# VH-VL binders against Large ribosomal subunit protein uL10m (mRpL10): the designs that were tried, part 8

Target 1, 224 residues: Large ribosomal subunit protein uL10m (mRpL10), of Drosophila melanogaster (Fruit fly) (q9vpl3)
Amino acid sequence: RGKINIQRPKAPHYERARVVAVTQPKYPELPKAKSCFKTRAERTQQQQENPYNEIIAREVRNWLDHSRLVAFFHLSSITADDIFRVRVQLHKQNLHLKSYGSKIIEQAVKNTRYEAIVPLFHSNHCIVFSPDPEKTAALLRIVRRVPQMVLLGGIVEETMLSRNQLVAYAQMPGLHAVQAQLVQTLSQAPGHLIQQLQAHQNSFVQVLDVHAKNQMNEETPKST

## First folded at step 5 (VH-VL; framework fv_imvotamab_arm2)

Design s55 (from j3 with light chain Q98E)
Fold by ESMFold2-Fast, scan of step 5:
Structure s55 (fold): chain C 224 residues (1-224), chain A 120 residues (1-120), chain B 112 residues (1-112)
Amino acid sequence: as target 1 above (224 residues)
Amino acid sequence: EVQLVQSGAEVKKPGESLKISCKGSGYSFTSYWIGWVRQMPGKGLEWMGIIYPGDSDTEYSPSFQGQVTISADKSITTAYLQWSSLKASDTAMYYCARGYDIWTGYFDYWGQGTLVTVSS
Amino acid sequence: DIVMTQTPLSSPVTLGQPASISCRSSQSLVYSDGNTYLSWLQQRPGQPPRLLIYEVSNRFSGVPDRFSGSGAGTDFTLKISRVEAEDVGVYYCMQATEFPYTFGGGTKVEIK
């Protein structure tokens, strides 16, 4: 399968950095700097215009190829500190939160069975990858506490699942084999996954509309 | 039959530590959340926090963060609520309750309650 | 935090008559998945709380059909169609749409 994590620091880099920090004659001050969500979005935009776009698209394909669990989310406005906290919680469960530009996603899934999901990524989005499909329950428990992340659907054992099918899969305790069989059973249900994912986006828009109307109505006195 | 059985009433002095328990039976303990709810004498209900015993994942109410510790021991199907240093304002009835799951967002079965009295 | 306001504070009711309890949230209880995480609890004197209704309108197992829940968004109602002696107690609404979970102040139902 292709190359992944080409320029990432990784654990070996961390060990080298620790040794260097310890042996330095000066007191090492670890920066407490946090990346802004805006800065991350700008870096993602630069990737779309950068001649290295194909390298990043290949990285995405490698994540898809090496992950038995992939979950797609719509991402509402969230602070850098909040998304960092979520990323840390997910990492503890071997779940990897990634964000890529829509053009990079399109390049990555072009000529694959997943090409049809590209329209879902034209707004703010993120993807969670894991080699361990048993972590689906942990993923959904963590995300339930993050209202800014709205589950759209995912891929488990190379099978595309709607939001409700992923929730059903997550509620199955047990062995990988049992969960894999459940995935195949759920995917046999009649219907088109893309329509189900688009219906969820429409429902999400309706929920936001209700919230906006409720907030406006709170300005007026009410009594029964 | 699903049951949550809590430890007996406690009478403590300010500054003392305390650990009360909630034992689950009749269901898969590691598959459900356990929440803790406080009820001060003559007052309403206050949510303190929850724990998922399967992986000890916890969530606290901001007003109780740092005031108490919630833990669980899945080998004996028991959840705990602990104070390092009690205050007179901790005098209350404490309930544990089973959270059906994080998606449904409700407590279906409740323990009988543990009365904690903190006085000099 | 979401603030839950219950009215009335107390409801003296004649046996066999209906009772209605209102619960209003400071913001919508509709979660991003389209579900509304509002439940109702009953606490009889000297007893722990008991679940009556979950997700606005679903009766929990063993709960008599005289109890019904309704509402949407920020306004919710618990109705008892014909109050019986055993219905005396304090009723609480609870939201679990976001953390921290919060309760209403309670409504005391008592017989005249």
Scores: ipSAE 0.020, ipTM 0.529, lowest interface PAE 7.1, mean pLDDT 78

Design s56 (from j3 with light chain F99Y)
Fold by ESMFold2-Fast, scan of step 5:
Structure s56 (fold): chain C 224 residues (1-224), chain A 120 residues (1-120), chain B 112 residues (1-112)
Amino acid sequence: as target 1 above (224 residues)
Amino acid sequence: EVQLVQSGAEVKKPGESLKISCKGSGYSFTSYWIGWVRQMPGKGLEWMGIIYPGDSDTEYSPSFQGQVTISADKSITTAYLQWSSLKASDTAMYYCARGYDIWTGYFDYWGQGTLVTVSS
Amino acid sequence: DIVMTQTPLSSPVTLGQPASISCRSSQSLVYSDGNTYLSWLQQRPGQPPRLLIYEVSNRFSGVPDRFSGSGAGTDFTLKISRVEAEDVGVYYCMQATQYPYTFGGGTKVEIK
């Protein structure tokens, strides 16, 4: 079977050196503040058998809380070189591919609004994070060329979306995407009760205005 | 209505450079792919490559990688197909076509075609 | 590359009779999302290609209902229930499941 892997074209040795130079500073291991690590390690030593799991889980929560776009993928067998090329392509679009163990994901999302994603990570998986939700289209175009990555769904502006909803969101121009997100925010947030009540009140006012105009147009007999 | 209007026919000599155009109108130019398809005289269709004008993301057929350059200019809603040095074997009708979705699952609207003739 | 094989090469049809075109791929056209990215194009003499059917069986806007597509995996069929004079032309199948996109060799429909 002949298959051409577009995301992994054969590169000259000088191109490899450029890719390594570009990705090393952009994909460095997150430096853990020594003093910050020590104080956290002090606390977690009493609570967890593996205190490092809580530190990594906190990192995942930080990615979730500060990313306006999060996409979840099933990951089939893929070579280290192939995934590296994908990471480079994604990074150019401010998209960050991360892989975490299922236990760490569960620990990270436990008792949060994201707890429902845990079942997605019982198989081989990876996650893409971005602070820019307008990059959803770029993400899906890049992943289309990576048959080993299968989109499962995601989170956009803290709203959980299915695969098809993410595809639909990606096809929207920026203005319409913002409008769609505003609608979803209004439908999801309990704090929008006031807005919903005001909308009902405005509807009621419209009814009263129509009724008042009808009364003005009505010819009624005068009372004595 | 959606329209793709291509530049006029070209007659060139081998070794000359050429850039042909495909102007989109009636839709959001930056939200759809533009693909290029070659049809040699009396032959079938060959996919050359595609571009997403919104970010200039390109994908080429291996047969055309390094042979042509695909580009787009968002300000004038125009996509381009360019050769640095033409060969007689480049004689063909070239079509541009709009890719319907972000998955590039099919081409829905096609340009009228640009005939390129390369002879001595 | 996925190779697309069309049969027949030529299909002479009596006006008003049905025509059937087959397209076979060297590999399954089912993408990882469960969709099958196979489309059919019509090219009338001297005209650019025109989309008829996308994703196996969906008729594109403005395409007459006499055109229908069917198939699964590697074997696909385009049917014209009753051929009209304006249906003369070359028909191509195209796969977009895997890059590079590839076309069938074409089937010429002509009136006998």
Scores: ipSAE 0.359, ipTM 0.640, lowest interface PAE 2.9, mean pLDDT 79

Design s57 (from j3 with light chain Y101W)
Fold by ESMFold2-Fast, scan of step 5:
Structure s57 (fold): chain C 224 residues (1-224), chain A 120 residues (1-120), chain B 112 residues (1-112)
Amino acid sequence: as target 1 above (224 residues)
Amino acid sequence: EVQLVQSGAEVKKPGESLKISCKGSGYSFTSYWIGWVRQMPGKGLEWMGIIYPGDSDTEYSPSFQGQVTISADKSITTAYLQWSSLKASDTAMYYCARGYDIWTGYFDYWGQGTLVTVSS
Amino acid sequence: DIVMTQTPLSSPVTLGQPASISCRSSQSLVYSDGNTYLSWLQQRPGQPPRLLIYEVSNRFSGVPDRFSGSGAGTDFTLKISRVEAEDVGVYYCMQATQFPWTFGGGTKVEIK
């Protein structure tokens, strides 16, 4: 089997309630700006900009700013129950699996050093955050059992790493100085690394798109 | 050098408990998987299960789930394979082996083996 | 479970002659990351198994270049270009693409 093999789960209701409570995002109190009198122009601008997207984008920026480990994944078809089980297993290791829309991610990283990663998220995706970079090994072991999650790369100690570099980092002993040395030794120019991550993602997506489009062309005739 | 040293041969009766060991040296014990493989007399290799000693994350073959327990003690760099109640069909050579990396796509170094004989 | 089938069961060869071992899987061994987790092990009489080849075609350190691995998908081959006396033993293929990990039934290489 390709799915995660969770043996003898506890009562689903209990675990679901516990995970919802434990994994529920904790937000710092954000200043609430509101007005009873919005002009037509302000209403139109808010519809285009969507203020809720900015609130969530700020949450994403907060995760990026306070996480020393960020890992990017392509996500193939997976059931809600399977991804929930993965999320629970990751949370036990202080690893936080998040899914955000591509527009929210673009808004979050716009005008930051991470803006170039936006193309990675035009396909089905998810991100794992952690304040503890030593959990990289635990992350990789967990996702090794989830073939639907394909590691694209990540950010460790604010340094962008390819898939292979992230795997190499995970093998290092827990000495901070040695880990920092490895990260710097393995690092590449941001443009080159982004091209590698994007090429991997685009190649995979292209294969999937060709297959999907071929099936659609066979099954659905074009409206005339 | 990387070395896995297993405990000595055991002779047991059906129904008895047993715990055999595999001590790793020459590498970061908590950074590599340890797997257990059974080889019945004159037969091939069977994967039993695997453990990551850094956090005791385990995965078992369905054939061995509930039949054995795999554990590790990182303070003495030792992995264990344990039976609560042995059967005559447990008579075999048991190997421990190190998984190469975090993804663990193969076993690179192997212990010398522990022969377990279960007979009345 | 992925079933690994090895042929032949026994391969008597003359010293210096080539030997070829086949391994077939019941399912593709290509993992979702594009890698193929197929390895080959050698077990000499009275010894523990020893890694020869990992990820289809990569030789492990200390393994002589007369050993080579090839294949894709479900059909894999281990070749010994010039069999030496020390190559006597049982050879196993192993897949680690899907849990549970599974081994082939083994091929005994012996001298004629």
Scores: ipSAE 0.202, ipTM 0.584, lowest interface PAE 3.9, mean pLDDT 79

Design s58 (from j3 with light chain S39D)
Fold by ESMFold2-Fast, scan of step 5:
Formats: structure tokens, sequence, C-alpha cells
Structure s58 (fold): chain C 224 residues (1-224), chain A 120 residues (1-120), chain B 112 residues (1-112)
């Protein structure tokens, strides 16, 4: 007979589960691509029986439901080694970088208060989740060193914030009451937030265009 | 009001260690960056590095990486700049400054400076 | 590293006349967010640096309106519309677009 353990085994805290998920991310094998030319019956069946998308959509909903900090980024081309190093740095601060397809994001947020974020994910993107909103400043400092990640906005304490509002939140004292008051003060109608987030994406595109033109001028200089 | 108060002038010999301080007051010390800037006699400003006291996250200029250590003690709202072995070329005025924005900050408030003289 | 070049090295000016300082960067200072992180600092004799202008054109609190900043990309200008005796000192531009942060070589403003 074995002796009983004084400390009864308990279900893993959601935070421990997230740490394991970050260190060993594994997903079900994707089903083989199907032809686009299907009968109506086959298309209807396919819509109802894609288990992979629903499984991952539930994972996204769980991250949203259990995270007090969610940040949205545009992601430019980055090597696997570089993104791995970023993921490790973020993980040390209890920040979890995830990337999901736009259709999965749409399925995850459909009929929720966050449905308005779907347009942000029509380009290459990634999302950072954390149960700790105090880590917003650490997140912004880490991504400052990763030019491939451009902040679009986020959700803090269930309130959607623009890039500028999220930056302002990060600069506040670590007193939860003061931070909660600021989040309420900074929050705006959802329509205005979407407009602000779209403006940031457009600004990034303009920056890339200007930078590319400047680089070409520098590489092939010619006098006026 | 926001103030950064630095330690007094130091006179040292080459090879000696040194730790100078910058005490912040009038704001949330752990919510802003502290940067260090060197100004050699009669010369311009050089950025050395920066620290976020809330979690001791640091970034150094490549010219100063491995030559100095930047640290902070949030219990006494003080940031530090330290040398393990001083050189004559370290003779300079050293300023601390508060970085306003955690993303892409500017230095909004500056300490009075600490003069460090290293001579044999 | 981004190299910051200031001209002129010194600017003697008559009281009440304008002064202009130029700053040129070796690379565009437009960050990935579309903002330009170019700041101007003033250092009076025997004093620490003081922030005048941040992000190209924004005056810091308490800075007189005779100071103005302008520019885009790689070329930036600090203007003092009417120089006063208290404006004597060295002026520096600084970029905070990328690490390491870098400063211009400085421009000495003096009364002639």
Amino acid sequence: as target 1 above (224 residues)
Amino acid sequence: EVQLVQSGAEVKKPGESLKISCKGSGYSFTSYWIGWVRQMPGKGLEWMGIIYPGDSDTEYSPSFQGQVTISADKSITTAYLQWSSLKASDTAMYYCARGYDIWTGYFDYWGQGTLVTVSS
Amino acid sequence: DIVMTQTPLSSPVTLGQPASISCRSSQSLVYSDGNTYLDWLQQRPGQPPRLLIYEVSNRFSGVPDRFSGSGAGTDFTLKISRVEAEDVGVYYCMQATQFPYTFGGGTKVEIK
C-alpha cells in the first residue's frame, strides 16, 4: 500500500496549461485540401464537418476568455529562428504569442463582443495573450526590438484599445485601481476604435512604401 | 515635481571600480525608463543605455556593452551605472534622464550630472 | 547605427534675430508606426540638457513658442524666431527611431 499524498493532486491552473502549450505547441494534423468544385451537398457537409477549424476556434476563445491582456500585431516576414527567440522572450514575461488564420479568428469571435476585430486579420498577423495586464509595458518593450511586429491595438480588461491608448495604459503606475479607471476613460465607441486601428494599418503600409523608396534612392543615388 | 538627483563627483585611478547613482522622485519610478548619457569634456552627448526599473529590462549601446552595468533598486527609487575597471577615457560628465514612453521614449527630465575623473 | 549630422557647428546671432539649426540623419527616422522620433535638446553652459521639442515638432511643457521644429524623413530643422539672451547654449538633435539612440554633434548658439 502506498501512502496518501498530503497535497491532493489538483487540476492544472490555466496558467500552467498555457505555459505547456507555449513550450510544446501541437495541433491536430490538418485534413487534406479539398477541391473547390464540389456539389452543393458536399459543400454543406464540408461546412459542418471541419473539426480542425472548430477545435482551434475554441482554443482562441479560451485564450480571449482567460486573458486580461490581448495585443494585435501586423507581422512582416520573419525567420523561424527569430520568431522562436521572440516567443521565448515573451514567455519569460508570461506573454504568449499565437498566430491563427483569419477564418479561424472570425469563427472564434463570431457572436461575441470582439467580432469587430475581424478586419484586422486580413493581412499577416499575430496575437499576444497574457492573464496579467501589468505585462503590457514588458510586451511593448520586447516588440520594440522586433521591427517585424507592428502594434495595431488590443484588449485590456475586456476593453478594446487603440495603439495609442494601449501605449498610454502601459505608461501608467502599477496600481490596479488607477489602471482600471484609465481603461474606462480611454475606451471609446467600437466604431471609432475600428477606424483608429485601420488608420494604424494604413500608416504602416505608407511607412513601408516611403522606406522602400528611400532605400532605392540611397542605393542608386543621383543628383537633382 | 519630477526630480532626478545624482550622486556627487568622483575622482578615481585606472583599474578601480565605481558605482554612481540616480535617485528619482515625484513620479512612479517603476513606470518609466532611466537612460544614461555620457558627455566627455568639451564634447557632445553619447547614449550609453537604458533600464526599465519595473523589471530591470536593459538595452545598451554597442559601444558600452560589456564596459558598464546599468541596474536599479526600486525599493529606494535609485538607478545605477557601474564600472568594474575604470580607464582614463571614462573621464566625463554622466547624466541620467527619464524616458517618457515605454515604446519610443524621449528624455523629458534630466539629472544634474555626475563628474567622473579618472587619472593616474 | 544611425548617424546624425548637425549644421552649423556654431551660430552667432544678434539678439531678437532668428536662428536656424539643421539636422540630417543617415537613414529615414520614420518608425514602423508612421511616427518620426526626432527630438531637440538644449544645454545651457554648466547645466544638464533640457528637452525642447519631441517627435519633430511638439514643444515640451514650459518651452517658449519661439522654438519650433520641422522636417521629415532625413532632414530636420530647429528654429528660434527671436533669439533671447537665455537661449545661449548648445543644441542637439537626437533620434529615438532605433537602438542605439544617437545624437547630433551639437550646434553652439551665441550672441554676437
Scores: ipSAE 0.096, ipTM 0.574, lowest interface PAE 4.8, mean pLDDT 79

Design s7 (from j3 with heavy chain S31Y)
Fold by ESMFold2-Fast, scan of step 5:
Structure s7 (fold): chain C 224 residues (1-224), chain A 120 residues (1-120), chain B 112 residues (1-112)
Amino acid sequence: as target 1 above (224 residues)
Amino acid sequence: EVQLVQSGAEVKKPGESLKISCKGSGYSFTYYWIGWVRQMPGKGLEWMGIIYPGDSDTEYSPSFQGQVTISADKSITTAYLQWSSLKASDTAMYYCARGYDIWTGYFDYWGQGTLVTVSS
Amino acid sequence: DIVMTQTPLSSPVTLGQPASISCRSSQSLVYSDGNTYLSWLQQRPGQPPRLLIYEVSNRFSGVPDRFSGSGAGTDFTLKISRVEAEDVGVYYCMQATQFPYTFGGGTKVEIK
C-alpha cells in the first residue's frame, strides 16, 4: 500500500479509468506535428523505440501487477456497440477488458516471468484483468454468451493456466487453500502449458478464418 | 455425494400460483448452474432455463421467457421454479439438473422430478 | 434454434446385440472455443434422465464401457456394444452449443 502513485497507478485508478473508458468513447488524438510530417516522422520512428509504446507498456505492466486474474482471448469481428455492452457487463463484476498491440504486450512482459505469453497475441486478441480471482467463474459465464471472445488461457495468482485448467479453477469448491494448491501444482509444467495455449489459439484461428472469409466486412465503422 | 432433491407432487387449478424447489447438497452450490427441464406426459425433454446461484444470473428459453421465474437462495442451497398463473398446458414432470462446467455445457446430476398436474 | 433430429424412434434389440442411435443437428455444434457441446442422456422408465456421454465422446463417471459416443459437426452417434436388460429406456441427445439448449426427440431402446 501507499499514497497516491502518479507514475504507477494502483488498482483503484485502473477501475476509475475503466469506468470512464467504458462509459465514454475515447478518440485518440493524432499529434499535429506527426500528422503534418506523417511519412518522414513514421520512417524515423521505425528506426527507434517509440516513447509512446513504453508509456502504454507501463500501463500493461501496472494491470499485470494489480491483477490476480488475467484471461487471454482471441477476439473475432465485433461491433463497437456489442463490445461496449460486454465491457459494461464485465465492469459490474470488477473485470476489465483491454486490447493492446502485440509489440506493446511484448515490451510490457519482456524480462518478466510472463514473457512466454507473447506468441498468443499474433492475431486479434483482448485481455481481461481483475484483482479478484473469485471472479473467474463470473468471467467464464459472461464469455459463454459472447461467441466472438474465445478463451485461450490465463494467469491466476501469477501461475499460467491453460483453457481447461482455468475452467477447472473456476469450478473448484471449498477452502481457498484448495484453489491455491491447484495453482501451485500447475506451475510445475509452464512449458507444456504454453504450448497447449498456442495450439488452441492456432486451431481457433484456422476455424475462424474460414468463417471470416465468407462474411461481410463487419469491420466497417458503425457510428450513430 | 452430489444430490438434487426436489419438492413433492403438486395438484393445482388453472390460475393458481406455484413455486417448486430443488435443493442441492454434497457440493458447492454457488459454483454450478441449475437448469430446469420440462417433460410433458409421454413426450420428450424441453429445456426451460438456467440459473447461476452465485449471482442469480439467468438464461431462459424463449418459449418460457415471461411464463416462469427461476430463482435461487444460496443460504439454503435451493433453486426455485415458479408460475404466477398456471395453465392446464403446464401439466408435466419438471426436473432440475446441475450444470457441470461453468460453461453449462452438460447436465451431470438430475433431481428425481416434481410432477405438476393442473386441471379443473 | 438448433433442431436436433434422432433416429430411429424405437430400437428393439436382442440381449447381447449392439444398438446404434443417430443424432443430427440443423447446424454445426462446434462452439467458438473448438469444443462440441453434444451430450447423451439415458432415461429409464419412471426415472430421471442420467448423463452418459458429454462433449461427443467422453464417458461420464460410472457409465459402463459398452457405451460410446462419436461424431463431428452435425452428425453424432451413440453406440451400445452389447445391450443388457438395464439399458432399456429412452435415449436423448442434447446440444449446449447455443441458447436455447435443445434435445433430440428421443430413441426408445427395448428388448425383443
Scores: ipSAE 0.028, ipTM 0.536, lowest interface PAE 6.3, mean pLDDT 79

Design s8 (from j3 with heavy chain Y32F)
Fold by ESMFold2-Fast, scan of step 5:
Structure s8 (fold): chain C 224 residues (1-224), chain A 120 residues (1-120), chain B 112 residues (1-112)
Amino acid sequence: as target 1 above (224 residues)
Amino acid sequence: EVQLVQSGAEVKKPGESLKISCKGSGYSFTSFWIGWVRQMPGKGLEWMGIIYPGDSDTEYSPSFQGQVTISADKSITTAYLQWSSLKASDTAMYYCARGYDIWTGYFDYWGQGTLVTVSS
Amino acid sequence: DIVMTQTPLSSPVTLGQPASISCRSSQSLVYSDGNTYLSWLQQRPGQPPRLLIYEVSNRFSGVPDRFSGSGAGTDFTLKISRVEAEDVGVYYCMQATQFPYTFGGGTKVEIK
């Protein structure tokens, strides 16, 4: 029992009078260029316009547009010292580890060809960018030693690849062979692309392995 | 045909250095790992370490870290296992094996082995 | 280190009869990518090891279909449905989920 009347935020009878009194607006708004005042509505609108997020989203789009290799990872709890060591190792191979918030990534890729990646970022994540797709093998070797980073998939030469397809790509003797295989697969029923890509890529790898074995000449095709 | 051909048997005295080889053929040497496995007389298999010849990236078993050096020369498609100073306890059969993929999830092809005997 | 324990140590078997080898790991062999890096090797007397099974259940090229692998987590089995004379040797399980890679102690399959 007993009410504690320490605070008196508002009086009901006066609140009712205030509501009735403000039924007729009498003041026109001036152009913003000539006004030193902003309304509460204008200030609220400014709060929703976060220029920092747009700047970072532009940075993400720039990385996507200028990288020939992009790899997506789930990231478990890792110390600042451990992630720093990983970044240094990756940087030596021209691989750039970046972490962005899920909302920023969604903003960056929404209504673009990369929109399909958004679901990958609903949990803890990081992305590795590189201008050099031949560094995919180096990336996978480094990440193999970092159990906190789990490969989800990636983009190579603007083509979406699953984890297994990236592993297969890393083992291929040359980029031109991979591109030819991907183009062939893409020209066949795009609705079944993922399984066709994996089947054809595995067959291609097996054909190359068999051909190399039959040659028995150790001739290195291209860059391997 | 994928083949790993190892160097011939070695007989050494304690304190001597040794470098044995494993030559890969019939595949892209720089696209696969090479692992080294020791088998002491009458005993099981022990993993020593691996190398990725494409960039000489290595990983060693803690039991062999500092005791051996693994290297590779991609120009002649050959991996090496080296000791600076041999001990009698190094007497064993040494195998090289190819790691199937970039993850080295298993070893698919094995060399014939190099027998190393260290005795005074 | 992950410890790999094989049973039995020795498996005498009559020609044409089945053989079963068990391998247990001290911790789960499921890697962060969902794959289980458990393989089985055969070593015939005086020969180098030979890959039989990789990633628990996949037969390597040239391996007869009488060999099969199964298991999950920490418990794995290699089965030979009908043992032939050429199957005499030592069988090893190997894990490559975590560095350092480790082998089981081996199981000797012999005829008698």
Scores: ipSAE 0.184, ipTM 0.581, lowest interface PAE 4.0, mean pLDDT 79

Design s9 (from j3 with heavy chain Y32S)
Fold by ESMFold2-Fast, scan of step 5:
Structure s9 (fold): chain C 224 residues (1-224), chain A 120 residues (1-120), chain B 112 residues (1-112)
Amino acid sequence: as target 1 above (224 residues)
Amino acid sequence: EVQLVQSGAEVKKPGESLKISCKGSGYSFTSSWIGWVRQMPGKGLEWMGIIYPGDSDTEYSPSFQGQVTISADKSITTAYLQWSSLKASDTAMYYCARGYDIWTGYFDYWGQGTLVTVSS
Amino acid sequence: DIVMTQTPLSSPVTLGQPASISCRSSQSLVYSDGNTYLSWLQQRPGQPPRLLIYEVSNRFSGVPDRFSGSGAGTDFTLKISRVEAEDVGVYYCMQATQFPYTFGGGTKVEIK
C-alpha cells in the first residue's frame, strides 16, 4: 500500500517532555529500607520522587486534550512483531497506539473530568488516540482482527462512551455534524458511565472465564 | 432492497488473467464488507477474503493470500476478484456476499455467483 | 484455523418430519464482546447460499419459523421442525469469531 511512514509525530509536545526527562535523574537513590524510622521530610521527599512520571503524565494529558477520539483497550499477550504491524496499520488511519502504566494514567487524569477512567487500567491495557473521530470505524475494523485487543470504551468529543456507544457511533453516517449530534444523544451521567465501563470489564472477565472453561470442555470430548 | 449482482460466466485457459465483479445496490456500499467465497464443483464453501470498500481494507484467507487480489471501486459500488494467471484448479463457482456491520459478524446477502471454468 | 465439523453428512427425511443438523467447532466461538459469531446458511440446488440464522439463534428476515438455531461455545444445532419440499438442499454452518472465517463441510437434506 506504499512506503510505511513512521516519521509522523506521535505525541504533542513529546520532544519537549523527552528533553526534560533525559536531563532529570531517572533512578534516584533508593531510600534505606532497613530503617523503620523516616523523618516527615524524608517521606515528603520520597513522595516527590519520579519526576519522569510527571513528564509522561503531562504528555498523556496533552494527548487527551488534543485528541477528539480516545479508545481504551485491554491488551493480552502479543508479540513485538504483531503489535508493530497493528501500530503501522493504525498509523495509516491517523490512529496512535500508546501504552502507559496505570500510575501514570492515574496521575495524568487526577482532578480532571476523565478521572473516572482510572479503574479501566488496573489490568494490562493500551490506548488509541486520534484528532479525527471519523476514524472510529476504521479503528474498530482493525482491532476486530487483533484478538489480543479488547475494546473497553472511549472518549469522543470529550464525552465518555461505553463500548456499545462507541460501536453505535462508528456505524453512523460520516458527517461531522451528525456525529456530534449522536455524541450528545449517547451522553450519560459520569456515575452511570463508570458502572457501564466496569460492566464491560466484568463481561470481558466473564468471557475469558467462559473461554477457559470451554477450552477445558473441548479437551474433555477429545479425551473420549 | 439490498442486491449483489455478479458478472457473467467465464471460460478461460490456464495462464490467462481474469477479473470478475460484484455490484452492490440498495445499501451504503462504503459502510459494509464484501466477502468472496469459492465453491469447487461438488464441494463445500471456502472463504477467500473480504474488503471494506470505504477504505479498501482487505483480509485474505491464508490459502488464498498471493493467489488472488480483492479490490473495490466505490464510485460504481463494485467489488472485484482478480487472478493474474489462472490454473485449472481455479475452476469453481465464485460468490460475493455482504458482511454485516463493522465487525463482519455474518454474510446476510449473497450474489448469484460467477462460474469460472479453466480448461485447456 | 478453527475447524467446523458438521453431522450428519446427509439427512434423508420424510416430508413433514423434523430434521436436526449438528455443528462443532475446534475451539470456542465466543468473541471477546460476549457474542457468538455462528451462522447457518442454506443452499438449494443451483442457487447461491442464503442466510438462515445468525449469531446462533437469530432468524434472518424472511426465514420461516420452522427453522431454529441453538447452542453455545463449541456445539451448535440447526433444527427444521417440519421439513417441506422446498427445504431440500445443503446446509452449512459458518464461524466469523476469528480470521480466517471457516465453514462446516455441509449437510445434505433430502426427501425420502
Scores: ipSAE 0.392, ipTM 0.666, lowest interface PAE 2.7, mean pLDDT 81

